# Designs tried in a protein design chat: VHH binders against p21908. Part 6

Target 1, 324 residues: p21908
Amino acid sequence: MEIVAIDIGGTHARFSIAEVSNGRVLSLGEETTFKTAEHASLQLAWERFGEKLGRPLPRAAAIAWAGPVHGEVLKLTNNPWVLRPATLNEKLDIDTHVLINDFGAVAHAVAHMDSSYLDHICGPDEALPSDGVITILGPGTGLGVAHLLRTEGRYFVIETEGGHIDFAPLDRLEDKILARLRERFRRVSIERIISGPGLGNIYEALAAIEGVPFSLLDDIKLWQMALEGKDNLAEAALDRFCLSLGAIAGDLALAQGATSVVIGGGVGLRIASHLPESGFRQRFVSKGRFERVMSKIPVKLITYPQPGLLGAAAAYANKYSEVE

## First folded at step 1 (VHH)

Design D1 (framework vhh_ozoralizumab_d1)
Fold by ESMFold2-Fast, scan of step 1:
Structure D1 (fold): chain B 324 residues (1-324), chain A 123 residues (1-123)
Amino acid sequence: as target 1 above (324 residues)
Amino acid sequence: EVQLVESGGGLVQPGGSLRLSCAASGFTFSDYWMYWVRQAPGKGLEWVSEINSGGSSTKYPDSVKGRFTISRDNAKNTLYLQMNSLRPEDTAVYYCARDWGYSSDYELGFDYRGQGTLVTVSS
């Protein structure tokens, strides 16, 4: 059956028609992107999408929302839309909907991705296992963490707050980085290191440790300088970022009992070409006597262009596969 | 080995001022958050002030805010507490304490403290 898949962020909302059947996403149509500031409500953007489509919209919606979804009134920073889940079916003139957090959508998307959208990073270059646990993490504005259990032809997504566990330093330089970051944050979570802003936190700590002046750089400029090799300190910060990403990916896999790991998010895409040459693999496998176990875990990177839309459709398909 | 040695305590009249000092040795002082904590006879340990490793951030409980000022000199490995407008309820042994290196935003954690210096506010 056809459903409307929607990925709602702060500044943009993306719409597509998805075809779902028997717990599967069969297709995802062309996306239409709206600026949220140009539409007074989700209902008006929905109506405009219907007009553009030129036929009646399906009576089912799957919505990925870039914020918490547990509440009577939902709103986002930089988005004027106010969403009320209890009245959503009435407002959109639909029969059913699914509403999930944006990283929850990414986890659902992983369950429906094939190997063509999962680039190999390290470990055995094999497809993700059909059973067992998959650890999913994604650096962005913060650090999203979830895991996915596949069992007996079904799957279950477990959303976590794993980005807020503690940063564990593994060498003398990381001891110093942690000490400098404690000056600003007191308790230093792994998200303070592994996120878009985390590169800036590492950069500032390294500048202080080396006793060199630094410029206040926005995240985009700093990432560009690091990736293009224009600044030695920014490159060093990126090296540390990749080491710590490997370390936390490995720790989460151990803690969750995972047999595979998937990295998502925009930051993951930005560093994709650097990861294989970085310290990521070394830190991922260096778990003492468990090195042999860790070396058998495939690590993949999401390259699907609209994981939020796919994930929203997947969540709908998963939920309604059990409804007779 | 880690040592913290407090000094500057004594008897002072209500409304008076005292400056406490803590000499640190045996570790890289500039890498640690530091605290002043106090304990009145027969009572529990009470947090008085905190300062980050670089000295740019300080915090105080309402009981001393506006009257006490924590500062540090990383070149001299010394922590200070300037106490103004002292009250009889400020009477306590004051301890210099080193942050243990891990605590949440909602917790106080320290792994070392000195032997303390007595402050008595009395007529």
Scores: ipSAE 0.000, ipTM 0.124, lowest interface PAE 17.2, mean pLDDT 85

Design D10 (framework vhh_ozoralizumab_d1)
Fold by ESMFold2-Fast, scan of step 1:
Structure D10 (fold): chain B 324 residues (1-324), chain A 123 residues (1-123)
Amino acid sequence: as target 1 above (324 residues)
Amino acid sequence: EVQLVESGGGLVQPGGSLRLSCAASGFTFSIYGMYWVRQAPGKGLEWVSEISWDSGSTKYPDSVKGRFTISRDNAKNTLYLQMNSLRPEDTAVYYCAKEYDSGLFYTESFDYRGQGTLVTVSS
């Protein structure tokens, strides 16, 4: 059956027609993207998508939403759209919908993802297991964390707030970074280090530690300086970022008993070429007596171009294959 | 995958002109604002121009205002920078970049830039 898959963020909403059957996503059609500021509501964007398609829209929707999905009224920062789940079927003239948080959608996508979209980063180069726990994390505006349980031909997504656990320093430089960041944030969560803005936080701390003048850099500009290797301090900040990403990936895998780890998100894609030569693996495996266990865990990176759309469709397929 | 491919750089004498191009793919070009940024030898990155998705708004720093013109062709997924009255200080690698997508964990969470194109203004 056809459904409308939708990935809704702050500034943009992406639409596609997906075909689902028996708990599987069979296809995901061509993407249409809208600026949310140019459409007064989701309903109007939905109607425009129908006009573009040139035929009646399916009577089912799967929506990934860049915020909390529990509540009577859903709003996003920098997005004028207001979503009311209780009236959604009536407003869109549909029979069924699924509404899931955006990183929850990424986790659902992993469950349905072909191995060709999971690039190898480190550990044994093996396919994701058909049974057991997979840890999924992704730096972006914040740090998304989810875990995927596969068992007996089924799967379950376990959403967490794992990005908000504490940053654990592992050497003297990280002790100094933590001390500096405590001046700004008091408690320093791992998300303060492992996120888009986190590179800037590391950079600022390193500048203060080295006693060098700090330039006021936009987050976007800093990431490009670090990735190009044209600024020594920015490159050092990226090195520290990769070390801490490895450390938290390993800690989350230990906490949840995972036998595989998947990294997602736009920042993950940007640093993909840096990860294999970075300190990521060193920190991932350095778990004391568990080093041998950690060395057996494959780490993959999502390269699928629209994991939110795929994941929304996957969530719908998973839910409605079992509704009786 | 977001891809941006810059071209049109080269060696010009002071007072000369160049037109840079950026071919965009992997995203819906027509709904994103676009930027030109540059990196001079021994310096960090700096913004040199900005254009809205519909070409209705353009912005320039005082250093290039009146000399550079940003434009776009949404039908061809191409961004342009017309550079006139070039100065030795304009010598840099020029990059195009897409508007920040501020959504959590979207593939375009941050701006992307391509390989760049070198502009050398030499007397």
Scores: ipSAE 0.000, ipTM 0.191, lowest interface PAE 14.8, mean pLDDT 85

Design D2 (framework vhh_ozoralizumab_d1)
Fold by ESMFold2-Fast, scan of step 1:
Structure D2 (fold): chain B 324 residues (1-324), chain A 124 residues (1-124)
Amino acid sequence: as target 1 above (324 residues)
Amino acid sequence: EVQLVESGGGLVQPGGSLRLSCAASGFTFSSYEMYWVRQAPGKGLEWVSEISSSGSYTKYPDSVKGRFTISRDNAKNTLYLQMNSLRPEDTAVYYCARGEYYDSSGYYLHFDIRGQGTLVTVSS
C-alpha cells in the first residue's frame, strides 16, 4: 500500500511516497524537501506535497520527529510546527499514522538495511546478528541513541534519551576538559562532547588548557579545519572526539547487552574516513576485564541516504505486519 | 546496460492462466533476489511474490497464495510468474524487480531496478 513518509527536523521536513507490504518497504519515491519556516503548519506542507504529487495523497502517514513523541503537544526548537497526535488523522484527513522520534526511525532503517550500507569500522567483519541487541548511536546536532532488539523473526526499537547521560573522563586531559565545561554547563552530558557543537566545546577547553588565544567559533569552519588537518588544535579536538565516541559506544553496548553497534548521524558520516585510524577502537574495547567481550562486537557505520524516511516507512510496515 | 524486460501479459478470461517472463541482462542475475510486484488501475504497488537467489525460497501474500508460482532459470537469466485461476482483481501492470536486502533478516529496501511492466487484463 502507499503511505506518506515524512522526516521532520528543526529547519526542514522531507516527504516521500513509500510502498509497504507485509512488513516490508518495497520502494521510496523521490524526496521533496520543505523549509519548515516557509509553511505555517504540517497540514499546509502536507497539502503542498499533494499539489506537487498531482493526485490525492494516501490516507496513511509515517512520521519521524526530531524530538520526544510522548505527549499531547509536540514542539521543536527553530520549528514553528505544533503536532497534536490525537488529532493528527483528522487534521491530515487520513486513517492511520505512526509517529516515532528521529533516531528511533534510524533504528527501524537499520533493521531493513542491506550490509552494503553498513561500512565496517572495527571488531569482527561480519553481518549484523539476526538475534539479540544492536546499539545505535549518532552524533548530529545532538547525540541520538536507540537500541534494536531482534528476536523470533521480529524486531523492536527502544527509543532513548541516552545522549543526556553523564560524560565520564578517562584521563587527566579529560579531567581538565570536564572541569572547564562544568564552569559553563554545571552537569556535563556526553552530548556536550559528542555532537556537532561538541567539537567546539572540546576545542575551546583545549585552547584554554594550553593558553592559546581563541576567538568566536563557527561550527562549520571548525569542522572544516579539523577534517583538513591543517590546524593542530582542531585536529587534537577531533582526536579527543573520536576517543570519547568510542568510549560512549562501548558503555552503551555494555549497558544494553548489545552484540553489535551501529554509528549513524551526519557527523558519523563526516568522520567515516577518520574513525578507523582514530582512538575509537581502543576506547571501545578498554572496559577492564570485559575487553575480550568488547573485542567480539562488530561496529558498523550507516552510509544509507535518507535513513529517516526509510525508517519512518519501516516503522509503519513493522507496526502493521500482523494486522491479519 | 542493466535491463529487465517483462513479457507474457494480455487479456484472459476469469479462471484462465498466463505465464509472465522477465529477461535480465547487464548484471549477475544469480546473485540477486527477484520480485514480482503489480499496480492495479488507480492503486499503489502491491508485492506479488519473491524468490531467493538460488530459487530455494519463495514467498507469496495470501491474495495470490496457491494460485501464483514464481520461479527462475539462472542459466537463462530469466524470472517467471505462473498465474493460475485468474480473477478480475488480478488486473494490473506486472513489474519485474531486482531487490536489495538490508541485513540478515532479508527485508527489501526499494526497487533497485524494475522493468517497463506488462499489462494483465482479466475480463470476460
Scores: ipSAE 0.000, ipTM 0.125, lowest interface PAE 20.8, mean pLDDT 85

Design D3 (framework vhh_ozoralizumab_d1)
Fold by ESMFold2-Fast, scan of step 1:
Structure D3 (fold): chain B 324 residues (1-324), chain A 123 residues (1-123)
Amino acid sequence: as target 1 above (324 residues)
Amino acid sequence: EVQLVESGGGLVQPGGSLRLSCAASGFTFSTYAMYWVRQAPGKGLEWVSEISGSGSITKYPDSVKGRFTISRDNAKNTLYLQMNSLRPEDTAVYYCAKSLRWSGYNPPYFDYRGQGTLVTVSS
C-alpha cells in the first residue's frame, strides 16, 4: 500500500510517497521539500504536496518529528507548525498515521536498511546482527540518540533524549574544556560537545586554554577549516570531537547492552573519512575491563540520503504489519 | 532532474581492460549508493556492481568478482568501473544507476539509470 512519509525538522519538511507491504518498505518516491515558514501549517503543506502530485494522496501518513512526540500539543523551537496528534487524522483527511521522534525514525530506518547504506567505521566488518541491541546516535544541529532491539524476527525502537545526558571528561584537557563551557552553559550536556555547534564550543575553549585570539566563526567555515586541515586549532578541535564521539558511543553501548553501534546525522556523514583514522576507536573500546567486549562491537555509518523519510515509512510498516 | 552520463565504452579484445566513468548531477551524489548494471543484446538487465555512498562497501556478483572494481570520487560526482580480464560475455551496454528501493532483494531495484555506454569484447 502507498502512504505519505513526512520528515519534519528545523526549517524544512520533506514529503514522499512510500510503498509498504508486510512490514517492509518497498520504495520511496521523489522527495518534495517545503520551507516550514512558507506554510502556516502541516495541513497546508500536505494539501500543497497533493496538488503537486496531481492525484489523491493516500489515506495514511508516517511522520518523523524533530522533537518529543508525547503530549497533546507538539511544537518545535525553529518551526512554526503546531501538531495535535488527536486531531491529525481529521485535519489531513486520513484513516491512520504514525508519529515518531526524528531519531526514532532513524532507528526504524536502520532496522530496514540494506548494508549498502551502512559504511564500516571500526570493529568486525560484518553485517548488523539479526539479534541484539543496536545503539544509534548522530550529531547534527544537536545530538540524536535512540536504540533498537532485534529479537525473533521482530524489532522494537526506544526513542530517547540521550543527547542531553552530562558530558563526562576523560582527561585534563577535557577537564579544562568542561570548566570553560560551564561559564556559558552551567550544566554541560554531551550535545554541547557532540553536535555541529559543538565543534565551535571545543574550538573556542581550546583557543582560550592556549591563550590565542579567535574570532567568532560560523559553523560552516569552522567545519571547512577543520576538515581541510587549514588551521591547527580547528584540526585539534576536530580530533577532540572524534575522541568524545567515540567515548559517548561506547558509553551508550554499555548502558544499552548494545552489540552494534550506528552513527547517523549530517555531521556523521561529514566526518565519515576522518572517523576510521581518528581516536574514535581508541575511546570507544577503552572501557577498562570491558575493552575486549567493546572491540567486538561493529560500528557503522548511515549513508542513506533521507533516513527520516525511510524511518517514518518503516515505523508505519512495523506498526501496521498485517498478521493473519 | 537526476542525470547520469556514462562514458569510456568501446571495442576491446578478450583479456583486455576498460575503465568506465559516470558523471552524476541533480542529486546529492555522496549520500546515495550507486550501481553499475548492464544489458547484453537481446538479454535482460544484469546487476554488475554496487558501492556505498562513502565508497567503503562494494559488492559484486560472482560473474565479475575479482575482475571488476567499482569506485567513486564524491568531490567530482563521478562513478567509475575498472574492468579487467574482459570476456566476450561481458559485451553489453553498461549503465550507472541510482536506487532507493529495497525489500530484502539482493541486488536492489533500480529507480534511475543513464543512457549507457557500449562495451564490445571481440576479436
Scores: ipSAE 0.000, ipTM 0.143, lowest interface PAE 20.0, mean pLDDT 84

Design D4 (framework vhh_ozoralizumab_d1)
Fold by ESMFold2-Fast, scan of step 1:
Structure D4 (fold): chain B 324 residues (1-324), chain A 123 residues (1-123)
Amino acid sequence: as target 1 above (324 residues)
Amino acid sequence: EVQLVESGGGLVQPGGSLRLSCAASGFTFDDYGMYWVRQAPGKGLEWVSEINTGGSSTKYPDSVKGRFTISRDNAKNTLYLQMNSLRPEDTAVYYCARVDSYGDYLWEAFDIRGQGTLVTVSS
């Protein structure tokens, strides 16, 4: 059956027609991107997508939402759209919907994507296991964290707020970074370190520690400088970022009982070529007596371009699968 | 005006090769990482390659790794994609795009401006 898959972020929303059957996503169609500021509501963007499609929209929707989904009224920062799940079917003139957090959608996508879209980072270069727990994390504007419990032919996604656990410093330099960030944020979550803006936070702290001047850079410019090795401080900040990403990936795997880890998000892809040369693996495995266990955990990177859309469609397929 | 103009697509038999080009104008090409992305008929956008500003770092998904090579000539403001061992599933419109953000999703990093170039792999 056809459904409308929607991936709603802060500034953009992506729409596609997906085909689902028997718990599978058979296809994901051509996507249409809307700037959320140019459409007063989801309903208006929905109607515009229907006009562009040139035929009646399917009476089913799968929505990935870049925020919590367990409220009566859902709002996003810097996005004017307001969702009321209880009235969504009425407002869109549909029969069924699923609504999931955006990183929950990424977890659903991992359950459905081909291994060719899961690039090897470290650990054994083997396919994700058919059963067990997969930890999924992804730096972006924040830090998304979810996990996937999978058994033969079945899976369950657990959405978390794991990006908001505490940053744990592991050396003297990180002690100093934490002390500096406490001046700004009081309690410092791991997301303050591991996110797009987190590189800037590390960079500023390192500049202050070294007593060197720095200019305020936008995130794009700072990331480009760091990735190209054009600036010693930016490169040092990236090194610290990769170390801390490894540390938190390992901690989450331990906490969630995972036997595999998947990294997603736009930042994840940007640093993929740097991860094998970085301290990521060292921090991931350095868990005391569990080092041998940690070294057996494969770490993969998502390269699928529309994990939110795929994941929304997958969530719908999983919920409305044919069961005997 | 920012412009990205793709070219080099066409009909090719399975196992064949094509070289795509993207001519960039209206911005400082050297300041941007670049992508090749593709869209098969009736399918969504799929990332196929990325290159940093200086051309020293490239990334590929496993579906094209070893078959496709991205490169750039900053003196000519041109991006290239060398495609070898083409398969029917490589049939798509290919777009070049700038890296303009590091948002939550990979697609938020794309700034697609051109009409793309069609690659058809069939006998």
Scores: ipSAE 0.000, ipTM 0.278, lowest interface PAE 12.2, mean pLDDT 85

Design D5 (framework vhh_ozoralizumab_d1)
Fold by ESMFold2-Fast, scan of step 1:
Structure D5 (fold): chain B 324 residues (1-324), chain A 121 residues (1-121)
Amino acid sequence: as target 1 above (324 residues)
Amino acid sequence: EVQLVESGGGLVQPGGSLRLSCAASGFTFSNYDMYWVRQAPGKGLEWVSEISYGGSSTKYPDSVKGRFTISRDNAKNTLYLQMNSLRPEDTAVYYCATEGIYSDDFTWDYRGQGTLVTVSS
């Protein structure tokens, strides 16, 4: 059956027609992207998508939402759209829907994803296990964390707020970074380190520690400087970022009982070529007596270009496969 | 599915010019900012240029400013890079890149296969 898959972020919303059957996503069509500021509501963007398609829209929707989904009224920062899940079927004139957090959608996508879209980072170069727990984390505008349980030919996604656990310093420099960030944030979550803006937080802290001037750069320019190797301080910040990403990936795998780890998110894609040669592996495996256990955990990186749309469609397929 | 196909690379002498093209498919090209990035042998990825989704804003690093010009044709789903006054240090594989596939302003969602540019006598 055809469904409308939608990935809603702060500034943009993407629409596609997906075909789902028997718990599987068979196809994902061409995407249509709308700027959320240019459409007063989801309903109006839905109508525009129908006009572009030139035929009636399917009476089923799968929505990935860039915020919490367990509320009566859903809003995003700097996005005028307001979602009321209880009225969604009436508002869009549909029969069924699923609504999931955006990183929950990424986890659903991993369950459906072919190994060709999972680049090897470290550990055994083997396919993701068909049974057991997969930890999924992804730096982007924040730090998304979920885990996926595969059992008896089924899977279950557990959405978390794991990006908001505490940053744990592991050496003298990280003690100083933490002390500096406490001046700004008081309590410092791991997301303050591991996110798009987190590179800027590390950079500012390193600048303060070294006693060098810090200029306010936009995050995109700072990431470009770090990846390009144009600035020693930006490179040092990126090195620290990769170390801390490895540390938190390992901690989450331990906490969630995972036998594999998948890195996603926009920042993950950006640092893909850096990760294998970085301190990621060192920190991921350095868990004391569990080092041998950690060394057996494969770590992969998502390279699929539309994981939110794929994941929304996968969530719908998974939910409605339960009705026989 | 997103697909980016770069072309136009080749061997040129110092001071020469090349025009690179990138054919985009599988997404609504006119709604995304586009980038050119390059990777020289033995070096990391280097940002070369960016253009807004509507074509009204372009940005360049100092290393190529005044020599390179990014442009786009939204009707043809094609991105271009005009490279003038080429130098040996411009030798690299050039990639067309998208962002915003995840509705996330920090995302480089996809790169193409690349096109090799060699500046050498």
Scores: ipSAE 0.000, ipTM 0.159, lowest interface PAE 15.9, mean pLDDT 85

Design D6 (framework vhh_ozoralizumab_d1)
Fold by ESMFold2-Fast, scan of step 1:
Formats: structure tokens, C-alpha cells, sequence
Structure D6 (fold): chain B 324 residues (1-324), chain A 124 residues (1-124)
């Protein structure tokens, strides 16, 4: 059956028609992107999408939302849309919906995407397991963490707030970085290191530690300078970022008994070519007597465009599948 | 068991060139970041260059940038430093060193594995 898949972020909302059947996503149509500031509500964007489609919209929706999905009223910081889950069916004139947070959608997408969209980073170059735990993490504006349990032909997504666990320093430089960040944030979560803004936090701390000039850079320019190799301190910050990404990926895999790890998010894509030559693998496997165990865990990177749309459709298919 | 053996040093005129080599053994060379560091007479240890395990990332201080080139041959377990446009202030004992990154070394972790060194003297 056809459903409307929607991926709602702060500044943009993406719409597509998905075909789902028997717990599977059979197809995703062309993406239509709306600026959320140009539409007063989800309902108006929904109506605009219907006009563009030129036929009645399906009476089912799958929505990925870039924030918490529990509560009577849902809002985002840079998005004027206000969602009331209890009224969604009435407001959109539909029969069924699913509503999941954005990183939950990414985990659902991993369950449904083929290996061609999972680039190999390190460890054995093997397909994701059909049974067991897959840890999924993705740096973006924050750090998304979810786990996927595959068992007996089924799967379950475990949504977490794993980006908010504590940063664990592993060397004297990281001790100094942590001390500097504690002055700003008190308790320092791993997300303060592993996120888009996290590169800036590392950069500022390194500048202070090394006594070199520092200027405020926007995140985009800092990431560009780090990746282009035009600024030695920005390159050093990126190197430290990759080390800490490896460390937290390994810790999350150990904590959840994962036998595979998947990295998602726009930051993951930006560092994809740098990551194999970074300290990522060394920190990922450096878990004391578990180094041999860690070395057997494949690490993949999501390359699927708009995994939130796929994931929303997948979540709907999973919820409304006939399981037996 | 870990051994690093430097070679290629010697006396050279200002403006001259030297190529240093470091033969590594006792560890999986291809998995480690490698460094060149130097110590001038009566001075402390100074970082000269850094190279990633695969060789794609390199870094230099401003004092040698554009003049020195670090490279590695993982099939031969050998690290190299090509030094061009040498200056009297480049006179030092040059060591290769095993480590994760320059920042692990710089952050106060002792480089517990470095070679015997090779002397480079730049004078007329």
C-alpha cells in the first residue's frame, strides 16, 4: 500500500510516496522538499504535497521528527510547526500514522537497506548480521544513538539518549580538553565532543592548550578548513574527533553486545574519506583484553540519501506488518 | 622487541639535501602513526613531522614545512624523511618514533619507543 513518508527537521521537511507491503518498503518515490518557514503548518505542507502529486494523498502517514515524540504537543526550535499526535489522523484526514524520532528512523532504515548503501570503514568486510545487535550512532547537531536487534526474522529498534553519556578521556590531552570543557558545561557528555559543534569545542580547547591564536568560526567554515588541510589546528581537532568517535563507537558496541556498528549522519559522510586513515580503528579496538573481539566487528557508514524517509516508511511497514 | 633504526645522516652544506630512513621491526608497522623528532645540541626534543598509518595524512611545523617531506613504505616497514634546503639550525640528532599521534606525544605521554638517532650536521 501507498503511504506518505515525511522527514521533518528544523528548516526543511521532506515528503515522498512510499509503497509498503508485508513489513517491507518496496519503493520510495521522488523527494519533495519544503522550507518549513514558508508553510505555517504540517497540514499546509501536506496539502501542497497533494497538489504537487495531482491525485488524492494516501490515508496513511509515516513521520520522522527531529525531536522527542513523547508528549501532547511537539515543537522544534527553528520550525514553526506544532504537532499534536492525538489529532494527526483528524488534521491530515488519514486512517493511520506512525511518528518516530529522527534517529529512530535511521535505525529502521538500516534494517531495510541493502549492503550497497553501507560503505565499509574497518573490521571484516562482511554484511550486517541477520541476528544480533547492531549499534548505530551518528554525529549531527548532536549525537544520535540507537540499537537494532534482529531476531527470528523480526527486528526491534531501541531508541536511546546515548549521546548524553559522559566523555571518558583516554590521554593527557583529553584530560586537558575535558578540564576546559567542564568550565563551560560542568558535566561533559560525549556529544560535546562528537557532534558538528563538537569539532569547535575541540578546536577551542586545543587553541587554549597550545597557546595559539583563536578566532570564532562558524561550524561550516571550521569543518571546511579541517577537511581541506588549510589550518593545522583544525586538522588536529578533526584527528581528535575521529579518535573519540572510534572510542565511543567501541564503548557503545561493548555495552550493548553489538557485533556490528553503523555510522550515520551528515558528519559521518563528511569524514568518510578521512576516517580509514584516522585513529578511529585504533581507538575502536583498544578495549584491553577485548581487542581481538573488537577487531572482528565490522564498521559501516550509511550512504543512503535521506535515510529518514526510508526509515519512516520502514517503521510504518514494521508496525503494520503481519508477523507470523 | 620493538626496534627503530635510523640511517642517512651526515655532514651537508647549507642548501643541501639528505634523505633519512628508519627501519622498523617488532610491531605491525602499517597500523601505527609514525613521527620524526629531533634534538639539537643542548636543546629539548622537537617534533619534525607526522604521518598516518596509511600515509595519506602528514603534518609539519612551520620551521620545516615546504622543505621536509615524510613518507613511508609499509611493505618494507620503512619510514623516510626527505630534507631539502637544509639550514644550520636543522643540525640535530634525528629520531623516528612510534606512537598514535603527535598530540599523544606532545600531551606529556613519553615516547617510550624511539631509535638510536642519526646525526645531521649542516655547516660549510
Amino acid sequence: as target 1 above (324 residues)
Amino acid sequence: EVQLVESGGGLVQPGGSLRLSCAASGFTFSEYWMYWVRQAPGKGLEWVSEISSGGSYTKYPDSVKGRFTISRDNAKNTLYLQMNSLRPEDTAVYYCAKGQTYYDFWSGYEMDVRGQGTLVTVSS
Scores: ipSAE 0.000, ipTM 0.149, lowest interface PAE 16.3, mean pLDDT 85

Design D7 (framework vhh_ozoralizumab_d1)
Fold by ESMFold2-Fast, scan of step 1:
Structure D7 (fold): chain B 324 residues (1-324), chain A 125 residues (1-125)
Amino acid sequence: as target 1 above (324 residues)
Amino acid sequence: EVQLVESGGGLVQPGGSLRLSCAASGFTFSYYAMYWVRQAPGKGLEWVSEINSEGSSTKYPDSVKGRFTISRDNAKNTLYLQMNSLRPEDTAVYYCARESPLYDYGSGTYSYDYRGQGTLVTVSS
């Protein structure tokens, strides 16, 4: 059956016609991207997509939303759209919908993703297991965390707010970084370290610790300097970022009972070439007596270009097309 | 050596306005959340306002909300408190305070580590 898959972020929304059957996504059509600021509502963007398609839209929608999905009224920071799930079928003139948070969609995408879109980072170079728990995390504007249970030919996604757990320092430099960040944020979540803006937070703390003057840098320029190795302090911040990413990936795998880990998000893709040579693996496996256990966990990186649309369609297929 | 120096206190009539300033030195001011706290005669310390390190978020108790405004100038290392519609109950010594970088699990109510000498505000009749 055909459905409308939608991936709604802060600044843009992507639409596609997906074909789903027997719990699977068979195809994703051409993507249409709208700027959310240029459309007063989801309903108007939906109508515009129908005009572009040139035929009536399917009476089913799968929506990935870049925020919490529980509540009577859903809003996003910097996005004027307001969603009311209870009236969504009426507003869009559809029969069924699924609504999931954006990182929940990434987790659904992982369940349906071909191994060619999962680059190997460390551990045994094997395909993701058909049974057991997969931990999924992704640094971006914040830190997305979810996990996926595969059992008896089915799968279940657990959406979390795991990016908001506490940052745990593991050495004296990280103690000092934490102390500096407490001055700004009081309680310091792991997301304050592991996110796009997190590199800037580490950089500022390192500058203060070394007594070096720093200039206010935009996020884009700081990441470029770090990745190109053109600034010693920025490169040091990136090294600390990769160490902490490994540490939190390992902690989440332990907490969730995972036998594999998948890293997603735009930042993950950006640092893909640096991760194998970084301290990521060292921190991931350094869990005391569990080091042997951690060393057997494969870590993969998502390279699929737009996992949100795939994941939205996959979530619909999992809920509604399992027995069709 | 951390120093906080308050100024701008004095005698004002009910309904009047007053602006307090606090000059900070000996630390990187832009990294710290800052408080104004006050102590009325015979009373304990009372929280008056809070501002985060960036100046983007402020908090007030109901007793002063809508009347007092906290602000900061990180380039000048200075904290301000604009007080409007002053009442006799606002009579107190006002202190500028720096938030502790360490969370104090024992006290739980005010987490500041340094405060200045204070500046006296007296609201007559």
Scores: ipSAE 0.000, ipTM 0.100, lowest interface PAE 19.5, mean pLDDT 86

